# Ledger of designs, part 37: VH-VL binders against Cytochrome c oxidase assembly factor 8 (COA8)

Target 1, 167 residues: Cytochrome c oxidase assembly factor 8 (COA8), of Homo sapiens (Human) (q96il0)
Amino acid sequence: APERGAERRDTAPSGVSRFCPPRKSCHDWIGPPDKYSNLRPVHFYIPENESPLEQKLRKLRQETQEWNQQFWANQNLTFSKEKEEFIHSRLKTKGLGLRTESGQKATLNAEEMADFYKEFLSKNFQKHMYYNRDWYKRNFAITFFMGKVALERIWNKLKQKQKKRSN

## First folded at step 18 (VH-VL)

Design oh1 (from of3 with heavy chain E105D, light chain S96T)
Fold by ESMFold2, fold request of step 19:
Structure oh1 (fold): chain C 167 residues (1-167), chain A 124 residues (1-124), chain B 112 residues (1-112)
Amino acid sequence: as target 1 above (167 residues)
Amino acid sequence: EVQLVQSGAEVKKPGESLKISCKGSGYRFSEYWLGWVRQMPGKGLEWMGDIYPDDSDTTYSEKFKVQVTISADKSISTAYLQWSSLKASDTAMYYCARQGWHYDDSGPWGFDYWGQGTLVTVSS
Amino acid sequence: DIVMTQTPLSLSVTPGQPASISCRSSQSLLHSDEKTYLHWYLQKPGQSPQLLIYKVSNRFSGVPDRFSGSGSGTDFTLKISRVEAEDVGVYYCSQTEHIPYTFGQGTKVEIK
C-alpha cells in the first residue's frame, strides 16, 4: 500500500492542524500533514512584484494542490471504510467477532490483508489511472510555466543591467 | 514587512578601516538592488553606488569608486559598505536603501525602503 | 552627471495652504520604455528619507493623496494640496535614469 494512500489516525484538534508561516517569511512554506489526505500543504508566498505569469503559475500550483488534497482525502476515507468492511466480512465468515476480548478491533493476518489490498487496487484501477494521467498532465503544465517564469526572471535581470550599462 | 537594519554608529580615526552593514528582511533580498546613500552633516543626499545581491553585480558613483567597496552576502541577507582608509571628510550619515522595481519597467525606480542610517565620525 | 535643480530651496507655508516644489534635470529622464525615472522623497527632521512619489506621479504605499507629482522630460513638480504639520522636512527629487543616480539640493518646508 502506498504511503500516500495509507489510512492515518489523527488525534489532533482543528486548532493543532493550523499552520502559520513566520510574519517576515518570504518563502513558500510546507505545513504539517493534513488530517485526511496525509499530504503536506504548501503555503505559497505572494511577492510584492508578482508578474501575471508568476501569478498564473502560483494559482496553477494552488489548484493542483487542492485537487490532489481532495483526491487523497476521499481515497483515504474510502480505503478505510472498505478495509473495515472487508475485515468484518472475513471475520464473520470465520465466525469471529469484530472486537477481541480486550475490546480492540479484530484484525486479519498479513496474507489475508494482502487479499484486501489486491481487491481495493483492482476495484479502483481506472480511478487511479485517471488520477495518474491528470497528475502528470498538471505537473507537465506546472513545469512548463516554471520554465517560462525562469526565462522571464532572467530577462528582467538582464534588462535592468542593460539600462545601467547604457546610461 | 520590509525592513533594513543597519549597524551602529562608529567613531574612527583617519587611516583606519571600517565595514558597516545593512540587513534586509521581509522581502526577497537577492531580487532588489540595494543602494548606499551618503548625507554629509547639514547637506543633501548623495548616491554612492548599489549592488544586486543575487550575483554581487555592483555599480559605483565615480566620486566614490576608489574610496569604498560595496559587497553583499545573500545567504544572510546583508550588504556592506567598506573603507580601507578613512578620512575626516568621510564623517557623515550613511543610509542603505532598497530600490523598488516592477516587472514591466526597464529598471528600478525610487528607493522605497531605507535603513535607519549609520553615523560615521572620523576625527583625530 | 545629471544635475537636479530644485526651486525653491526653502518654503514657509501657512497650515492648510497648498505648496509646490519644482525640480529640473539637466537631461531628459524619459527612458526608451516611455517611462520617466523621477522620484520624490521627504526627510522629516531626525529621520531617514521616505519615498513619496515614484516615476513622476505614482504615490508610494501609505502616502496621503494630498501629495501629487507631475511633469515630463526635464521639468517636474511636487504639489501638496493642503500642508499639514507632519509634512515639515526636506523634500528631494531624484533620478534613476542615468548613472550616477543624483538628487536635488533639497527644499526645506516649514509651517508658518
Scores: ipSAE 0.514, ipTM 0.771, lowest interface PAE 1.9, mean pLDDT 86
Fold by OpenDDE, fold request of step 19:
Structure oh1 (fold): chain C 167 residues (1-167), chain A 124 residues (1-124), chain B 112 residues (1-112)
Amino acid sequence: as target 1 above (167 residues)
Amino acid sequence: EVQLVQSGAEVKKPGESLKISCKGSGYRFSEYWLGWVRQMPGKGLEWMGDIYPDDSDTTYSEKFKVQVTISADKSISTAYLQWSSLKASDTAMYYCARQGWHYDDSGPWGFDYWGQGTLVTVSS
Amino acid sequence: DIVMTQTPLSLSVTPGQPASISCRSSQSLLHSDEKTYLHWYLQKPGQSPQLLIYKVSNRFSGVPDRFSGSGSGTDFTLKISRVEAEDVGVYYCSQTEHIPYTFGQGTKVEIK
């Protein structure tokens, strides 16, 4: 039985954007688009007096961001690879070279490329469905914790005011 | 880093109005009480009042309640101390100071960060 | 108003020797949350006050370990284990339990 060569799934390198927000900033910052995922990373502000609930929210947001970055980085890599393979295959079938007479990279027409997109979407349909499901699950969790943090902030404010009024 | 930067020294005449400022940076300005403390020449420290910038809730010492107005603009992280009519007795150093707080405590505690002070001189 | 009484009002200390400042409040500074809202400040000559100790015994960030606070209820003490030249200034106790917030008279610490 021929050993099925383990298809080395080319995983996109986790390129942590080197964007550093200003040290004096008290806000979340949005970095430039990541090279692989094309998603803009958010640099989360860490408050001086971060509550356990705020910390939990921040960590959940960070984990979700990393999950999204990794998913789209891999998806974009796969898309680019399969697109190139499709173009090469179609050109070969047409008896065309990879380069035009002018030395430019040979391309397919819009109709041929539409076939690629349709096939790619069909092939990745289940993957996208799972992504969407998990995306909603994560975002609902984040929203829930955002609500809790908002309530905690209100409570902290009221508590402080109560102390001042009672004394 | 938490910083409080106050406006420069002021020289005024009795009866004039004055508004001095304190700009906070390096922290969530709206979520910390900011107090004003007076120090007369060669004297001790006197708490005048404080403000919670998020909703402009203000507390005054009874001694200063009718003498000054404390306000804040959270959009620019700035608090103000204002006199409608200065007196010679208002000659002093004025400090803004942030009150520290912890989520496990019932309220703010001591003044953890201070401005550099604003010297106000009122002379005829 | 809560009266904060410091003793002594002036202290001359030889470098390397310990120093102690007492602060008494006219009322208890213990809150219902079991925290005591007494604080210590140092104002060095020509500078703004700086926080040394908060809530009786907690050293503020950057404050040397030679500073310590103790006490309960109405009686509090600031101790300096080994006084250094940089410790010269006026020390204030303060309470933030009752409105208005009040300060002690200040204790001037000088080096012999």
Scores: ipSAE 0.765, ipTM 0.902, lowest interface PAE 0.7, mean pLDDT 92
Fold by ESMFold2, fold request of step 19:
Structure oh1 (fold): chain C 167 residues (1-167), chain A 124 residues (1-124), chain B 112 residues (1-112)
Amino acid sequence: as target 1 above (167 residues)
Amino acid sequence: EVQLVQSGAEVKKPGESLKISCKGSGYRFSEYWLGWVRQMPGKGLEWMGDIYPDDSDTTYSEKFKVQVTISADKSISTAYLQWSSLKASDTAMYYCARQGWHYDDSGPWGFDYWGQGTLVTVSS
Amino acid sequence: DIVMTQTPLSLSVTPGQPASISCRSSQSLLHSDEKTYLHWYLQKPGQSPQLLIYKVSNRFSGVPDRFSGSGSGTDFTLKISRVEAEDVGVYYCSQTEHIPYTFGQGTKVEIK
């Protein structure tokens, strides 16, 4: 089953302010959760000496992040909108208003809300299946290219050392 | 911005030991060869040796191999040049310099960034 | 050891005129990858050396267009199309094809 978003990493002690990467970082950075997707974006480092293969890997990772962010941003907005519509529809069917007598938003009990969750999941079952398939395909490709980049780096290092051993 | 910052000038007596440092910033320190170059007063440049910080693979000019030790600590992006017993003839300016490299090349090309130099004066 | 021989060792140039420095290696600097590992540096008075040209003809970042390099095998040339006051200093050629890496003896460039 697909997972929603990455969690915070390397949590600081109590009272930590918002974290922003330095202007000239030599490392990838993980940012705070996006407002709509609830996923943590990665800010990718571009090295001075980036090979074509390294560039392919970085672009694939960027494109996969954008795809994943867009999917969950859309799903979260759809979920929120349909949840409100479901609540309003069921309150209207019961003859109740959108607000309580105290002015607070009226809501449904846990049993009634479970009906919404079941209906939403059923309606979106195929969409999430295709998302899972594409997610695994993308992550397999990324892992494969990470292996290729690792081998390329080993090869380049061996070339440099062998040149120094010449004659 | 690639920078190499060396330790300050030293005034020493013959027979004393010395370790000077070169700290790299603005690049992935462990991925580039870093060399040491000597310039005696009023003279030209001499390559002393270099180091690949990732695995501490070190190459020395034969002239300097027994006279100095080159080392690095990649965890703090710092390379070192060290003498166990200084001689008056070691009086010189010492530069660290990064060797540029490109994925299409078989090896490093020229020294693209240089430290500010460390003046070492050895006198009785 | 590969000997790098520069000529001339000293050069006085009228501002705005061209200058040319030759560098000869005792052995070919061409590697099996068809690239030549010959480089040029300028050391201005009181400063660290700075890279001008790498692999014969490639200008390093920030180096003015008036600097150009050429040559092959064992014979190389650095040209300054129009010498300016800021170009004074000592120019070195260097090779990184053979261990130990070596520098030429230097060419001091002065303004007349």
Scores: ipSAE 0.490, ipTM 0.761, lowest interface PAE 2.0, mean pLDDT 85
Fold by OpenDDE, look of step 18:
Structure oh1 (fold): chain C 167 residues (1-167), chain A 124 residues (1-124), chain B 112 residues (1-112)
Amino acid sequence: as target 1 above (167 residues)
Amino acid sequence: EVQLVQSGAEVKKPGESLKISCKGSGYRFSEYWLGWVRQMPGKGLEWMGDIYPDDSDTTYSEKFKVQVTISADKSISTAYLQWSSLKASDTAMYYCARQGWHYDDSGPWGFDYWGQGTLVTVSS
Amino acid sequence: DIVMTQTPLSLSVTPGQPASISCRSSQSLLHSDEKTYLHWYLQKPGQSPQLLIYKVSNRFSGVPDRFSGSGSGTDFTLKISRVEAEDVGVYYCSQTEHIPYTFGQGTKVEIK
């Protein structure tokens, strides 16, 4: 009995980009695009004297990034899978093989693929709506904390200058 | 790791101009005061002044205010100490030093990192 | 200018014995934020100064626990519980409360 090779379900690994910036870097680094999400991960710099507000901002940015990576990795996998299934189903219905006479992968025409895209978008419409909503919420929060951190930095600078001037 | 690297030793004649440098790395260069400290041969430490690289705000000791110019280029994380006209009495070791800062503090709490020093010799 | 006065100016210590250096400021180093901006540095022979203690009693990173700082107002003390050979150098107190920042005369610590 031929051992049915267990199709390793390519679960999108929660691939923390193995991109490690140089240890001496004092800025954020952008990694290469992730193979699943196609999003470029950012490695956030951690300052020596990170304030609680700066830390909160960094964590929020990191969480948002991870959320985005996971969403798009899953979405891309789903899309690819459903697309392939659609193509196979349609070819079968047409009585066509998966390969052309020339040995090339059989493809559907643009009109047939348009139906797939329409159906896919319709099916995932609600999911995209929730994503967009959450995206705006997260980015608003990030922007808000960016503002707070900016004000904190200004205040810290002013305190130091004031001390120097008072003496 | 925080590091301050200074330019090499200088040998000059009286009346010559000189500009020495201090490059900071491993930290947000623009957000820390960088000071210059003089040490004459066999003597103690003397604070000359400092600069805030972000806006180039400078503070001088009155003793050095007319003698030297402190500047910085934040784009390359480098601070400078400059003389327009050297004197024999300017012969000394010059250190750049970062003023440590904590967000809970109202100001710098000392020089936490130092450059290796630049020896300036002014002789006829 | 704030005058920082160290005593003694030289100290010869047997390894393993304690050492104490006093620093007195001409004015209070207590800031309105209730912090005192007095610091201690060590300059080892042929090296740059290094921070030992900041704000009276806080050890800087990598500084051994044998070093301790104390004091208030105008009187401060650096203590070394057990002097080691690597502790040889010139110790400076410094203030960053008033402009200009000033240093003590230095205390030379030598091993007997």
Scores: ipSAE 0.741, ipTM 0.886, lowest interface PAE 0.7, mean pLDDT 92

Design oh1 (from of3 with heavy chain E105D, light chain S96T)
Fold by ESMFold2, fold request of step 19:
Structure oh1 (fold): chain C 167 residues (1-167), chain A 124 residues (1-124), chain B 112 residues (1-112)
Amino acid sequence: as target 1 above (167 residues)
Amino acid sequence: EVQLVQSGAEVKKPGESLKISCKGSGYRFSEYWLGWVRQMPGKGLEWMGDIYPDDSDTTYSEKFKVQVTISADKSISTAYLQWSSLKASDTAMYYCARQGWHYDDSGPWGFDYWGQGTLVTVSS
Amino acid sequence: DIVMTQTPLSLSVTPGQPASISCRSSQSLLHSDEKTYLHWYLQKPGQSPQLLIYKVSNRFSGVPDRFSGSGSGTDFTLKISRVEAEDVGVYYCSQTEHIPYTFGQGTKVEIK
């Protein structure tokens, strides 16, 4: 069942682009740029011998990727939509059509477009500040768990080989 | 599926050098000790040594310590066994084998997967 | 080096009958974690060895339940409850408690 659609209107599809690495791959894999976010998704390898700590790290990385992909997909859509609205509004204010004499889409000069970029940045300043804060929080957590996994792997190496001198 | 694929059979003369390979697939190659086992014609199995590919930590049986060199290249999931100067007595079948383990288990469980073997024949 | 002694070195078994192979180590294979690092392999004619039993009694994936292992300290036994034609080959015990790792001399199992 859909929710009321206004907040879902113009929102990019959730999740990363579909890609399926070879079944025999034993490595994380980087896919092509996502259509909406223009970010390359990572497909994470899930080994049969994955520890609970490794699983926690992988899921944290997956969640962070999904969050990042969704943020930029939404920002790209908002940017494109507001850019066209700004151009349309300014052309109408100048008494100009939406098309040139050649039939091509009319545009604004660099100075006029600079006004759009300034306005867009101002409107989204707080959103990008929260994004940066959350990005650092997520990456700090990931780095912490990477350290724990590194220590676990050292232990696993030692556990595999139990040296004892004969006699 | 876990698989160890070794290089093909070799026919050599005494004094020649040789490097045979073992390529692992279907598992995290660098996180398992990989051993080399010799089988002389008509004889049993002899552990020669092993390597941990992640850091190239290597252990040799004293019998083989100066006779062979064990190495690995984890970037291509491949381990190597090499001789600088072969002897006729090196004629044997050589296996690579993975030391099995699981994060949920205490300690290793022996050599759970083996390569198909590389027959090395050294004749004068 | 730890000597692994298998008996018998050869046996001939009527199909469907049980077989038993003994392995004795020259020193205890018990580790400080209370586990014993004794393993069994089968090398079928013309093939690579394959793991049957690890750490005394644990059956490796895909190994039929007619294979069982037992023992402690220095004395170990592999049992085959009903020998089949596909069980022909040489059986080896091995230890991974002491460096260097060592194998028994092998037990050739044949069908008569």
Scores: ipSAE 0.587, ipTM 0.820, lowest interface PAE 1.2, mean pLDDT 86
Fold by OpenDDE, fold request of step 19:
Structure oh1 (fold): chain C 167 residues (1-167), chain A 124 residues (1-124), chain B 112 residues (1-112)
Amino acid sequence: as target 1 above (167 residues)
Amino acid sequence: EVQLVQSGAEVKKPGESLKISCKGSGYRFSEYWLGWVRQMPGKGLEWMGDIYPDDSDTTYSEKFKVQVTISADKSISTAYLQWSSLKASDTAMYYCARQGWHYDDSGPWGFDYWGQGTLVTVSS
Amino acid sequence: DIVMTQTPLSLSVTPGQPASISCRSSQSLLHSDEKTYLHWYLQKPGQSPQLLIYKVSNRFSGVPDRFSGSGSGTDFTLKISRVEAEDVGVYYCSQTEHIPYTFGQGTKVEIK
């Protein structure tokens, strides 16, 4: 049985944004756009007294962020690859070289590129639909936990005040 | 790292007003009680009062209730201790201190972090 | 007001020897949540007070294991298993169960 060469899925390297927030910061930070996904990562603040609910929220936000980063990094890579292949194929069909006489990379006209975009969107329509569905599910969950954490904070505040008043 | 930084030493005359500050950093400033503690020269520690910065809820020691005003600006993570009219007897070191708390506790406990202190000298 | 009484008020200790400070409150510091809101502070010479022990027996972060707290109700003890030169200062017990919060008179610890 011929060993089917495992197509090395060119997984976009997880660009660990080397952005480190200031040590004295007590809030979330937004990093620069990732080079592959073009999404700005959020560096989440970890409070000293993080509750289990706060921790769960933070983890859910982190997981969702990573999910988004991976999705868009892969989509951008796929897009770039397919775009280049399209350009090459069309130039070849036209009997044109990959470079102009001036040595510049040959490009297609706007109409030809519009065809590429339409085809790409059509091909990836189902993938985008699933992404959108999952995006809403994740964000709904995050919002729900944000509400819970907000209530917990209110409760903790009231509890502390009650102790002070009772004595 | 949690840090409380107080304003510098003050030299005042009797009858003057004074407002000293304590800036918190490295934690959620609005969610911790911040207290003021007086230490007269060569004496022990005296709790004056505290504030919850989120809603500016204040608690005073009866001894200090009329003498001082505690306030906070959560937007800049700063608490204040204010006198309307200083007395010579107000000469002391003043510390701001954060009250520690845990979500499993019913309320705040001891002062876990302290400022460096503000020396207030009131002399004629 | 809750009166916090420390004994002794001064202690001279040889380095390497144990030390013990007692603190008595005029009322119980046990809260309805079954926690006791008694704390210990050290003020080193020329420095701000620092938390050593909170809620009777919990060491604060960075506090050496030679420090221990014990007690219940109204009687509390801070122990130093082996006193070091850096332990010189004034020790305060404090309660945060009742308003106003109060401190003991302080115990001055010196090295012989």
Scores: ipSAE 0.769, ipTM 0.904, lowest interface PAE 0.7, mean pLDDT 92

